# Designs tried in a protein design chat: VHH binders against Pleckstrin homology domain-containing family G member 5 (PLEKHG5). Part 22

Target 1, 101 residues: Pleckstrin homology domain-containing family G member 5 (PLEKHG5), of Homo sapiens (Human) (o94827r584to684)
Amino acid sequence: QLLLEGSLRMKEGKDSKMDVYCFLFTDLLLVTKAVKKAERTRVIRPPLLVDKIVCRELRDPGSFLLIYLNEFHSAVGAYTFQASGQALCRGWVDTIYNAQN
Short names: E, the ipSAE of ESMFold2; O, the ipSAE of OpenDDE; V2, 0.75 times the mean of E and O plus 0.25 times the DockQ between their complexes.

## First folded at step 24 (VHH)

Design A99 (framework vhh_brivekimig_d4; at its last look DockQ between E and O 0.63; V2 from the best seeds 0.00; counts 0 for: pae E 8.0 > 2)
Fold by OpenDDE, look of step 24:
Structure A99 (fold): chain B 101 residues (1-101), chain A 120 residues (1-120)
Amino acid sequence: as target 1 above (101 residues)
Amino acid sequence: EVQLVESGGGVVQPGGSLRLSCAASGFTFSDYWMSWVRQAPGKGPEWVSMISGSGDDTIYADSVKGRFTISRDNSKNTLYLQMNSLRPEDTALYYCAKHEYPDWSGTDYSSQGTLVTVSS
């Protein structure tokens, strides 16, 4: 079931952000990007299983951090996303949290 | 060369406290997210806590929330883990790690770690 979708900016480095479109389902998060030439979207990251995500809001308004854990609860990746506003940011974090419970 | 050296481990009773330190060198410390991870006997590495470069943001594994506090002193290139209310299940070799955002698979870990033993 799709719980939430929307545009986010994903940090790729200290000074780089990428526009992405994310789909949050009950069991996984998809990070996608629009392909202008083909007028399509593609998945640009492996699907993130919701139960393996540790998520929190950051002090930077509108931003939240996702840590992805493996089966040993080791952090194997992290994503920083920025929503257009703090309310939306909170919505993403809350929805992820709720999906985990 | 990236160097990470942990210290502060020891043997404590349940309910006790320890403060771990990680001395970092070979990179601009404040530019990197840092983590504590631990490996208990017979288990895989477990992420414990993470802190942003500035120290403004911290995050914890559920298993240590409310008991552990991660912090850093960028002027000293040192990462800390304050561990309170220690439990036997906290027994592990503790490592500090330097993260390469966003792919933590390339994380630099210490080769040594510091042993924490919680036992009555």
Scores: ipSAE 0.657, ipTM 0.850, lowest interface PAE 0.8, mean pLDDT 93
Fold by ESMFold2, look of step 24:
Structure A99 (fold): chain B 101 residues (1-101), chain A 120 residues (1-120)
Amino acid sequence: as target 1 above (101 residues)
Amino acid sequence: EVQLVESGGGVVQPGGSLRLSCAASGFTFSDYWMSWVRQAPGKGPEWVSMISGSGDDTIYADSVKGRFTISRDNSKNTLYLQMNSLRPEDTALYYCAKHEYPDWSGTDYSSQGTLVTVSS
């Protein structure tokens, strides 16, 4: 069920990028905030259903855009994520596409 | 004032092609992400495609991937949607939208849309 996990930096709107820890399961993506001095994370966004995600690598190296759709296929969220390198970024994008297919 | 005016819709046979245009005025066109949205009769709006201000980044809904191409000409303040291999389920009013932010905050929609009917 768990396909991929790891640290990313996330940007939404004009806000500065923030450190997040993401868990990609077969059916959902969780975005959590890392608590550096404890073995805990907190979910900071509603669970993102994998079948409602559209994502693509951006021109900026190591970054991808994730658009989240509602049940009517209207975009209700968009997030820019930054991985520590281009290979990890492609890994996230490919794993999400594979989970959808 | 922000104005977005679509054109290029019409009636076409399945498998046909159309190119939609969206003429923009009242803002610095190249600064903003733009999208195409469609609304089929009796249904809610459905996002189709999105393009960055420079035109370098594009993204598509799965239902149109490989058939539709979004583009823009920033020297003419115009957004385009090339629609190929059209299907009856593509029948809808097509609107363009200007996004202040990619999360759809501060989104401006056109007031009219352009009708595409795919029928044999």
Scores: ipSAE 0.012, ipTM 0.410, lowest interface PAE 8.0, mean pLDDT 83
ESMFold2 (binder alone), look of step 24: mean pLDDT 81; pTM 0.809

Design B11 (framework vhh_brivekimig_d4; at its last look DockQ between E and O 0.59; V2 from the best seeds 0.00; counts 0 for: pae E 9.6 > 2)
Fold by OpenDDE, look of step 24:
Structure B11 (fold): chain B 101 residues (1-101), chain A 120 residues (1-120)
Amino acid sequence: as target 1 above (101 residues)
Amino acid sequence: EVQLVESGGGVVQPGGSLRLSCAASGFTFSDYWMSWVRQAPGKGPEWVSMISGSGDDTIYADSVKGRFTISRDNSKNTLYLQMNSLRPEDTALYYCAKHGYPDWSGTDYSSQGTLVTVSS
């Protein structure tokens, strides 16, 4: 079931961000990118299982951190996302949290 | 060359405290998120805690929340882990790690670690 979808900015480096479109389902999060002049999107990261995510809001308004853990609880990836506003950011974090519980 | 050197490990009684340090060099310390990870005997590596470059943001594994505190002194290129209320299950080799961009796939780990043993 789709729980949430929307545009986010994903940090690519210290001073760079990429526009992405994310789909949060009950069991996984998809990070997609619009393909220019194709009116379609492609998945740009492996699906992130919701139960393997550690997520929290950051001090930077509108931003949240997503850590992805493996079966040993080792961090194998992390993403910093920025929503257009704090409310939306909190919505993402809360929805992920709720999906985990 | 990225270098990470941990220190501060030792043997403590349950309920005791230790403070680990990680001396970093070979990169602009304050530009990178840092983590502590640990590996207990017979287990895979476990992420423990993470801190942003500025130190403004911290996050912890559920297993250590309320007991461990991660911090950093960017003027000293040093990462810290204050461990309180230690438990036998905290026994592990503790490593510090430097995270890269964009999704931390380029994480550098120390090759040494510092051993923490919690036993009565």
Scores: ipSAE 0.522, ipTM 0.796, lowest interface PAE 1.1, mean pLDDT 93
Fold by ESMFold2, look of step 24:
Structure B11 (fold): chain B 101 residues (1-101), chain A 120 residues (1-120)
Amino acid sequence: as target 1 above (101 residues)
Amino acid sequence: EVQLVESGGGVVQPGGSLRLSCAASGFTFSDYWMSWVRQAPGKGPEWVSMISGSGDDTIYADSVKGRFTISRDNSKNTLYLQMNSLRPEDTALYYCAKHGYPDWSGTDYSSQGTLVTVSS
């Protein structure tokens, strides 16, 4: 079941940032990007299993960190997301937490 | 060539403290999130903590929150883990890990680790 969707700005490391559209389901999070001329989105990162996500609000307002763990609990991905404001950011963090519990 | 070299492990009594170090080379250290990961004998790896490239954002596993402090000195290319109030369950081989750049893998580069033993 779809719990939340919306636009975010995703950053991986120093210089790799992009506008993305994310879909949070009860079991996974999809990171997508708009497909020109098609008015739809394309999945651009491997689906992230909700049970393998560690999500934390960052000190910078409107930002949250998402760490992806493998089956050995080692971090295999880290993503910084920027929402348009603190309320939307908190909404993402809380919804992910609730989906895990 | 990316290299990560851990040190500072040892034997300590419960309640004691240790400070682990991870010397990094072969990449621009300040650009990357770094993590500490541990592996107890006979168990899989467990993520412990991570820190942003600038050092301003830190995250901890619930099992270590309030007892461990991750830090970094970007002028020395060194990552640290201050471990206080140590418990027998903290006994493990501790590794540092560089998060992916520009990919999204956080475990691309690990080393031999440093052993921490907490026993009476």
Scores: ipSAE 0.006, ipTM 0.276, lowest interface PAE 9.6, mean pLDDT 78
ESMFold2 (binder alone), look of step 24: mean pLDDT 81; pTM 0.811

Design B12 (from A83 with Y102T; framework vhh_brivekimig_d4; at its last look DockQ between E and O 0.45; V2 from the best seeds 0.00; counts 0 for: pae E 9.8 > 2)
Fold by OpenDDE, look of step 24:
Structure B12 (fold): chain B 101 residues (1-101), chain A 121 residues (1-121)
Amino acid sequence: as target 1 above (101 residues)
Amino acid sequence: EVQLVESGGGVVQPGGSLRLSCAASGFTFSDYWMSWVRQAPGKGPEWVSMISGSGDDTIYADSVKGRFTISRDNSKNTLYLQMNSLRPEDTALYYCAKHERTPDWSGTDYSSQGTLVTVSS
């Protein structure tokens, strides 16, 4: 079941952010990017299983951190996302949290 | 050259406390996210906690949330892990890790030695 979808900015470096479109389902999060030339959307990260995610809002308004864990609870990925506003950011974090519980 | 040196490990009783330190050098400490990870005997590495360069943002694994506190003193190039209410399952070799300037796990540098924490009655 699709729980949430929307545009986010994914941080790629200190001074670089990528526009992405994310789909949060009950069991997984997809990070996608629009391919303008082909008028399609491409998955740009492996699917992130919701139960493997540790998520937290950051002090930077509208931003949240997502850490992805493997079966040993070792971190294998970390992503910083920025929503257009704090409310949306909180919505993403809360929805992820709720999906985990 | 990036150097990370952990200290503060030891043997403690369940319910006890320890404070780990990680002395960092070879890079602008305050620019980088840092983590603690641990590896228990016979298990894979487990991420414990992460902290932003400024120290304003922290995040914890569920297994240590409410018991451990990550912090840093950028003036001393030192990362800390305050461990309270220690449990036998916290027994592990603890490492500090340097991330990129962003909380990206790619390019993470780990220390080579770690500090041993043993929790036993």
Scores: ipSAE 0.863, ipTM 0.924, lowest interface PAE 0.5, mean pLDDT 94
Fold by ESMFold2, look of step 24:
Structure B12 (fold): chain B 101 residues (1-101), chain A 121 residues (1-121)
Amino acid sequence: as target 1 above (101 residues)
Amino acid sequence: EVQLVESGGGVVQPGGSLRLSCAASGFTFSDYWMSWVRQAPGKGPEWVSMISGSGDDTIYADSVKGRFTISRDNSKNTLYLQMNSLRPEDTALYYCAKHERTPDWSGTDYSSQGTLVTVSS
């Protein structure tokens, strides 16, 4: 079941943030990007299992960090996301937490 | 050749403090996210904390939030973990990990040594 969707800006490492559209389902988070001159999106990262996500709000307003863990609880990915405001950011963080619990 | 060497472990009583260090070499330290990971006897690895290359962004496992502080000194190529209010369940082998920057993040380098922290009364 779809719990939340929306536009975010995503950053990996020191690169510039990129615009993405994310879909949060009960068990899965998809990171997508619009296909230019088409009315659809493409998944641009491997699907992220909700139970393997560590998600925390950052000090930068409207930002949160998503750490992806493998089966052995080792961090294998890190993403910084920016929502358009603090309320939306907290909404993402809370919804992910609720999906895990 | 990536090298990560931990130190600072030991035996402490509950409520005590320790500061762990991870000396890094063989790569541009400031370019990479780093983590502390721990493994208790007979259990699988547990991620503890992670810090961005610049040191500006940190995140913690719920089990250590408020008690542990991750930091780094990029001029000394050293990662730190300040561990306060230690509990028996913090007993584990602690090791640092360098995270690969590739989009799939499938490669992570771990130290083979680690530093043992024992919290016992």
Scores: ipSAE 0.006, ipTM 0.294, lowest interface PAE 9.8, mean pLDDT 79
ESMFold2 (binder alone), look of step 24: mean pLDDT 80; pTM 0.803

Design B13 (from A83 with V5L V11L P88A L93V S111R S112G; framework vhh_etentamig_d1; at its last look DockQ between E and O 0.37; V2 from the best seeds 0.00; counts 0 for: pae E 11.3 > 2)
Fold by ESMFold2, look of step 24:
Structure B13 (fold): chain B 101 residues (1-101), chain A 121 residues (1-121)
Amino acid sequence: as target 1 above (101 residues)
Amino acid sequence: EVQLLESGGGLVQPGGSLRLSCAASGFTFSDYWMSWVRQAPGKGPEWVSMISGSGDDTIYADSVKGRFTISRDNSKNTLYLQMNSLRAEDTAVYYCAKHERYPDWSGTDYRGQGTLVTVSS
């Protein structure tokens, strides 16, 4: 079941933030991007299992961190996301938390 | 070639303190989140703490929050873990870990040889 969808800006490491469109399902999170001139979206990162996500709001307003854990509880990925406002950011963080619980 | 070299482990009494270091090379250190992970004898690995590339954001496992402090010095390519109020349950081999920019579904992770921390009377 789809719980939340919307536009975010995503950053990994030192790269500039990129525009993405995310779909949060009860079981997984998809990170997609519009395919230029194809009028569709494409999954650009491996699907993230909701049960392996650690999600936290960051000090920057409207930003949150998403850490992905492997089966050994080691962090194997880190993403920062920027929502268009603090309310939307909190909505993503809360919805992810609720999907885990 | 990515290299991570942990040091600073040893034998300490309960309630004692120890500071671990991890020397990093082979990548642009300041670009990556770094972690400490530990593995106690006979147990699976346990994530301990994580720090952003800039050092501004830190996250701790509940088991160590308030006792351990992660930090980094990007001018020296070095990650640190200050461990205070040590308990017998903290006995483990401690590893630093570099996090890939793009998640690797194979579960590949970069860790060094580790440094042994023993908390015993």
Scores: ipSAE 0.006, ipTM 0.270, lowest interface PAE 11.3, mean pLDDT 79
Fold by OpenDDE, look of step 24:
Structure B13 (fold): chain B 101 residues (1-101), chain A 121 residues (1-121)
Amino acid sequence: as target 1 above (101 residues)
Amino acid sequence: EVQLLESGGGLVQPGGSLRLSCAASGFTFSDYWMSWVRQAPGKGPEWVSMISGSGDDTIYADSVKGRFTISRDNSKNTLYLQMNSLRAEDTAVYYCAKHERYPDWSGTDYRGQGTLVTVSS
């Protein structure tokens, strides 16, 4: 079941951000990006299982951190996302949290 | 060359406290998120906590929330882990880790040699 979808900015490097479109389902999060000259999107990261995500809001308004853990609880990925506003950011974090519980 | 040196481990009774330190060198310390990870005997590595470069943001594994506190002193290039209310299951070698890539990280970490924490009555 799709819980949430929308545009986010995924931080790349120190000063750059990439526009992404994310789909949050009950069991997984997809990070996608628009394909140039096409009206479609492609998955640009492996699917992130919701139960393997550790997520929280950051002090930077509108931003949240997502850590992805493997089956051994080892961190295998970390992502910083920025929503267009704090409310949306909180919505993403809360929805992820709720999906985990 | 990136170097990380953990210290502060030891034997402690359940309910006790320890403070771990990690001395970092070979990179601009404050530019990087840092993590603590641990590996218990017979188990794989477990992520414990992460802290932003500035120290303004911290995040913890559920297993240590409310008990452990990650912090850093960028003027000393040092990462800390305050461990309170220690449990037997906290027994592990603790490593300081620098993520190779940030903020979109999916690679290997630089780690030190680790410091052993043993929680036993």
Scores: ipSAE 0.537, ipTM 0.809, lowest interface PAE 1.0, mean pLDDT 91
ESMFold2 (binder alone), look of step 24: mean pLDDT 82; pTM 0.824

## First folded at step 25 (VHH; framework vhh_brivekimig_d4)

Design C1 (from A83 with M50L I59L; at its last look DockQ between E and O 0.67; V2 from the best seeds 0.00; counts 0 for: pae E 6.1 > 2)
Fold by ESMFold2, look of step 25:
Structure C1 (fold): chain B 101 residues (1-101), chain A 121 residues (1-121)
Amino acid sequence: as target 1 above (101 residues)
Amino acid sequence: EVQLVESGGGVVQPGGSLRLSCAASGFTFSDYWMSWVRQAPGKGPEWVSLISGSGDDTLYADSVKGRFTISRDNSKNTLYLQMNSLRPEDTALYYCAKHERYPDWSGTDYSSQGTLVTVSS
C-alpha cells in the first residue's frame, strides 16, 4: 500500500542535492526523477526496504537523514532529504517509523 | 594523518555501564560527522550510532536506542559513547569512524584498533 508520496531534495555523499519524487509503500521506498519529457519518471535508486531504514529529523528545518542498513546491520548508504517544510519532513519520518512497526 | 584512538573498554556485568572515548587528531574534528561501529566475535561490523560535527544531530541503531548515548567534546577532540544497561549481546570490539562534513560512507576513515567491551553474562 502507498503511504506517502511527494517531492524531496536528496543528497547522497558529496553529490549535489537533486530534486526527486519519492513513493513510500508499506515495504519499500522508491526514489524517482522525471526524465526531461515530463510524462516519464525513472526510478533512480534501488528500492530501499523499509525494514532496513533508520531515519531522524535533522536540526536544519525540513531535513531528515536516512541511513540504509544491509542484512547484517552494517550501514551501506546515507541520504539527506529536504522536504518543502518542517511538517512534511516530520510526516516522512513518522510515516517511515510507523511502517516499521 | 588522521588518527583515531579508542579507550574505556573492559569487562562489566549485565546491566552495567561503560563510557568509551575516541581521541581524534590530524583533522579539524568539529567539521566532521563521527560514528561508533562494533564487531562481535565472528560477525561482521554493525553500525551503532552517528553524531554531527556540532553534536546537535544524533542517530542510533534500534538495538541500542535508549541505552547508549553518543556525544562529543570538540574542545578536546574527543568522541564518546555512554553505554548503559549493557547486555551480553553488546560484547564486541568498538571502534570509531570519521565521516565527511555530511554523512558519507565513501570517505570514511576507521580506526584500526578499537576497544574491547565484554559483558560477562
Scores: ipSAE 0.055, ipTM 0.531, lowest interface PAE 6.1, mean pLDDT 84
Fold by OpenDDE, look of step 25:
Structure C1 (fold): chain B 101 residues (1-101), chain A 121 residues (1-121)
Amino acid sequence: as target 1 above (101 residues)
Amino acid sequence: EVQLVESGGGVVQPGGSLRLSCAASGFTFSDYWMSWVRQAPGKGPEWVSLISGSGDDTLYADSVKGRFTISRDNSKNTLYLQMNSLRPEDTALYYCAKHERYPDWSGTDYSSQGTLVTVSS
C-alpha cells in the first residue's frame, strides 16, 4: 500500500542536493528521479525496507536523516532528505515511524 | 592515519551508568559524523547512536533511546556515550566509527579495539 509520495531533495556529498521523487509504501521506500523529456521516473537507489530504517528530523528546517540497517542492525547507509517545508518533513518522518509500528 | 581509541568500559550492575569515550586522530574531527556501534557476544554488530559533525543532531537505536546520550567535544577530538539505566542486554564491545563520506557510509572507518561493557548483577 502506498502511504506517501512526493518531491524531496536528497543530499549528495557535502554541498550538493539532487531532486528526487520518493514513494513510501507500507514496507518499502523507493527513491526515484524524473527522466528528462519523459513522463516517467526511474529508481536511483536500492529499495529501502521500512523495518530497517531509522529516521529523525534534523535541525535544518525541512530536513530529515535516514539511516539504513542490515539484518544484524548494523548501519550500512545514510540519506539526508529535504522537504519543501517543516510540516512536510514531519509528515515523512511520522509516516515512516507509523509504518514501522 | 585515522585512529579511534575507545575507553570507559567496565563492569556495572543493572541500573548503573557508564560513560564511554572515543579519542580520534588523523582527521578533522568536526567534519565527520560519528557513530557508536556495539557487538554482543554471539551477535552481529548493532548500531547504537549517531551524531553530526557539529553535534547538533543525534540519533539513537530504539533499544537505547532515552537511556543513552551521544555527545562530542570537537576541541578535544573526543566522542562520548553516556549510558544510563544499563541492562544486561547492553553487554557488548562498544566501538566508535567515523563516517568518511556523508551520507554515503560505505567508507566508514571502525575502530579495531573497542571497549567492553558488562552489565551483570
Scores: ipSAE 0.282, ipTM 0.663, lowest interface PAE 1.9, mean pLDDT 91
ESMFold2 (binder alone), look of step 25: mean pLDDT 81; pTM 0.813

Design C2 (from A83 with M50L I59L D62S; at its last look DockQ between E and O 0.62; V2 from the best seeds 0.00; counts 0 for: pae E 7.7 > 2)
Fold by OpenDDE, look of step 25:
Structure C2 (fold): chain B 101 residues (1-101), chain A 121 residues (1-121)
Amino acid sequence: as target 1 above (101 residues)
Amino acid sequence: EVQLVESGGGVVQPGGSLRLSCAASGFTFSDYWMSWVRQAPGKGPEWVSLISGSGDDTLYASSVKGRFTISRDNSKNTLYLQMNSLRPEDTALYYCAKHERYPDWSGTDYSSQGTLVTVSS
C-alpha cells in the first residue's frame, strides 16, 4: 500500500543534492528520479525496507536523516532528505515511524 | 591507523547509570559520524546511537531512546554514551564505530575491543 509520495532533495555527498521523487509503501521506500526528456521515472536506489530504516528530523529545517540497517542491525547506509518545508519533513518521518509500528 | 578504544563499562543494577567513552585516534575525529553499537550474549549486533561530526544531530534506536544520550568532545577526540535507566536487556558488549564517507557506510570501522556492560540485580 502506498502511504506517501512526493518530491525530496537527496544528499549525494557533502555538498551535493539530487532532486528525487520518493514512494513510501507499507513495506519499502523507493527513491526515483525523473528521466530526462521523458514523463517517466526510474528507481535510482535499491528498495529500502521500512523495517530496516531509522530516521529523524535534523536541525536543518525541512531535512531528515535516514539510516539503513542490515540484517544484523548494523548501519550500512545513510540518506539525508530535504522536503520543501518542515511540515512535510515531519510528515515523512512520522509516516515512516507509523509504518514501522 | 584508525584506533577506537572503549571504556566505562561495568556491572550495575537495573535502573542504574553508566557513561561509556570511546577514545579515537588516527583520523580527523570531527569529520566523521560516529555510532555506538552493542552485542548481547547470543544475539547479533544492534545499532544503538549515531552522532554527526559536529555533534548537532543525534539518532537513537527505539530500544534506548529517552534513556541513552550520545555526545562527543571533538577537542578530546572522544565519543560518549550516557546510559540511564539501565535494564537487563541492555547487557552487552558496547562498541564505538567510525563511519566512512557519507552516505555509503559499507566501510565503517568498528572497534574490536568493546566495553562490557552488565545490568543485573
Scores: ipSAE 0.350, ipTM 0.701, lowest interface PAE 1.5, mean pLDDT 91
Fold by ESMFold2, look of step 25:
Structure C2 (fold): chain B 101 residues (1-101), chain A 121 residues (1-121)
Amino acid sequence: as target 1 above (101 residues)
Amino acid sequence: EVQLVESGGGVVQPGGSLRLSCAASGFTFSDYWMSWVRQAPGKGPEWVSLISGSGDDTLYASSVKGRFTISRDNSKNTLYLQMNSLRPEDTALYYCAKHERYPDWSGTDYSSQGTLVTVSS
C-alpha cells in the first residue's frame, strides 16, 4: 500500500542535493526523478526496504537523515533529505516509523 | 593520514557503565560526521550511533537508544560513547569511524584497532 509520496531534496555522500520524488509503500521506499520531457518518473536508487531504515529528523529544520542497514545491521547507505517545511519533514519521519511498527 | 584511536573499554558487570573515547587526528575533526560501530565475537560489524560535525545531530540504533549517548568535544578532537545499563549482548569490539561532511559510507575511514567491551558476570 502507498502511504506517502512527495517531492524532497536528497543528498548522498559528497554529491550536491538533488530534487527527487519519493514513494513510500508499506514495505519499500522508492527514490525517483521526474523526466522533464515526459510525464513519467525514473527510479534512480535501489529500492530501500522499510524494515532496514533508521530515520530521524535533524536539528536543521525540514531535514531528516536516513541510514540504510543490511541484514547484519551494518550501515551500507546514508541519505539526507530536505522537505519544503518542518511539518512535512516530520510527516515523512513519522510515516516511516509507523510503517516499521 | 587519518588516525582514529579508541580507548576506555574493559570488563564490566551487567547493568554497569563505561565511557569510550576516540582520539582523532589528521583531519579537521569538527567538519566531519562520526560514528561508533561494534563487532561482537563471530558476528559482522553493527552500526551503533552517529553524530554530526557540530555535535547537534545524533542518531542511534534501536538496540542502544536510551542507554548509549554519543558526544564529541571538538576542542579536544575526541569522540565519546557513554554506555549505561550494559547488557551481555553489548559485548563487542567498538570502533569509531570518520565520515565525509555528510554521511558517506563509501568514503568512510575506519579505525583498525578498536576497544574491547566485555559485559559478563
Scores: ipSAE 0.023, ipTM 0.450, lowest interface PAE 7.7, mean pLDDT 83
ESMFold2 (binder alone), look of step 25: mean pLDDT 82; pTM 0.818

Design C3 (from A22 with L104D; at its last look DockQ between E and O 0.57; V2 from the best seeds 0.00; counts 0 for: pae E 10.2 > 2)
Fold by OpenDDE, look of step 25:
Structure C3 (fold): chain B 101 residues (1-101), chain A 121 residues (1-121)
Amino acid sequence: as target 1 above (101 residues)
Amino acid sequence: EVQLVESGGGVVQPGGSLRLSCAASGFTFSDYWMSWVRQAPGKGPEWVSLISGSGGDTLYADSVKGRFTISRDNSKNTLYLQMNSLRPEDTALYYCAKHERYPDWSGTDYSSQGTLVTVSS
């Protein structure tokens, strides 16, 4: 079931951000990007299982941190996402949290 | 060479407190996100807490949220974990880790030693 979708900015490095479109389902989060030529979207990251995600809002307004855990609960990746506003950011974090419980 | 050395472990009763330290060297400490991870006997590693380079952002596993506090002193190249309200299930070997890459942490440097925390009556 789709819980939430929308545009986010994803940090790729220290100063690099990418526009992405994310789909949050009950069991997984998909990070997608628009393909200019084909008016298509493609998945640009492996599916992130919701039960393997830990996230919280950052001090930077509208931004939240997502770390991804492997099967052994070891951190194997991190993502910083920025929403268009604080309320939307909170919505993402809360929705993810609720999906985990 | 990256060096991470933990200390502060010990035996404590349930409800007690401990403060772990991780002394870091061989890299610019403040430039890197750091984590605490733990491994209980017979279990796989578990991520515990994460802190940004500046120390401005922290994150906790649900199992320790509200009880543990991660912090750092960049002037001392030291990572800390304040553990309060300890429970038997917190018994584990605790490691600090340096996150080399972002967002891919596959190259994370883990300490090879760890410090043992035992919570028992």
Scores: ipSAE 0.230, ipTM 0.614, lowest interface PAE 2.2, mean pLDDT 90
Fold by ESMFold2, look of step 25:
Structure C3 (fold): chain B 101 residues (1-101), chain A 121 residues (1-121)
Amino acid sequence: as target 1 above (101 residues)
Amino acid sequence: EVQLVESGGGVVQPGGSLRLSCAASGFTFSDYWMSWVRQAPGKGPEWVSLISGSGGDTLYADSVKGRFTISRDNSKNTLYLQMNSLRPEDTALYYCAKHERYPDWSGTDYSSQGTLVTVSS
């Protein structure tokens, strides 16, 4: 079941932030990007299993960190996301946390 | 060539403290998020802590929150982990890891050495 969707800006490592559209389902988070001529979104990252996400709001306003863990509780990915405001950012963080419980 | 060299491990009694260091070279240290990972004997790796390139943002595993403090000195290209109130369950080989675009936290990002922390009565 779809819990939340919306536009975010995503950063991995030293790359510039890119515009993405994310879909949070009960069990998966999908990171997509708009495909101009297709008027659709394309999944651009491996699906992230919700129960392997650690999520934390950052000091930087409207930003949150997403750490993706493997089966051994070892981090395999790190993403910084920026929402259009602090309220939407908190909404993402809270919704992810609640989906894990 | 990226190099990460851990030090500061040792044998300590429960309740004791240790400070781990990770000397980094071969990349612009301040550009990258860094983490500590540990591996107990017979267990898989466990993420411990993460710090932003500037040092302004930190994150901790629940098992170490309130006891461990990650920090970095970008002028010395060094990552630190201050470990207080150590418990036997903290016994492990500790590694530092460098993050990139979709970081690989597997063994390919870690030094082959690590630094051993043993917490024993």
Scores: ipSAE 0.006, ipTM 0.311, lowest interface PAE 10.2, mean pLDDT 78
ESMFold2 (binder alone), look of step 25: mean pLDDT 81; pTM 0.811

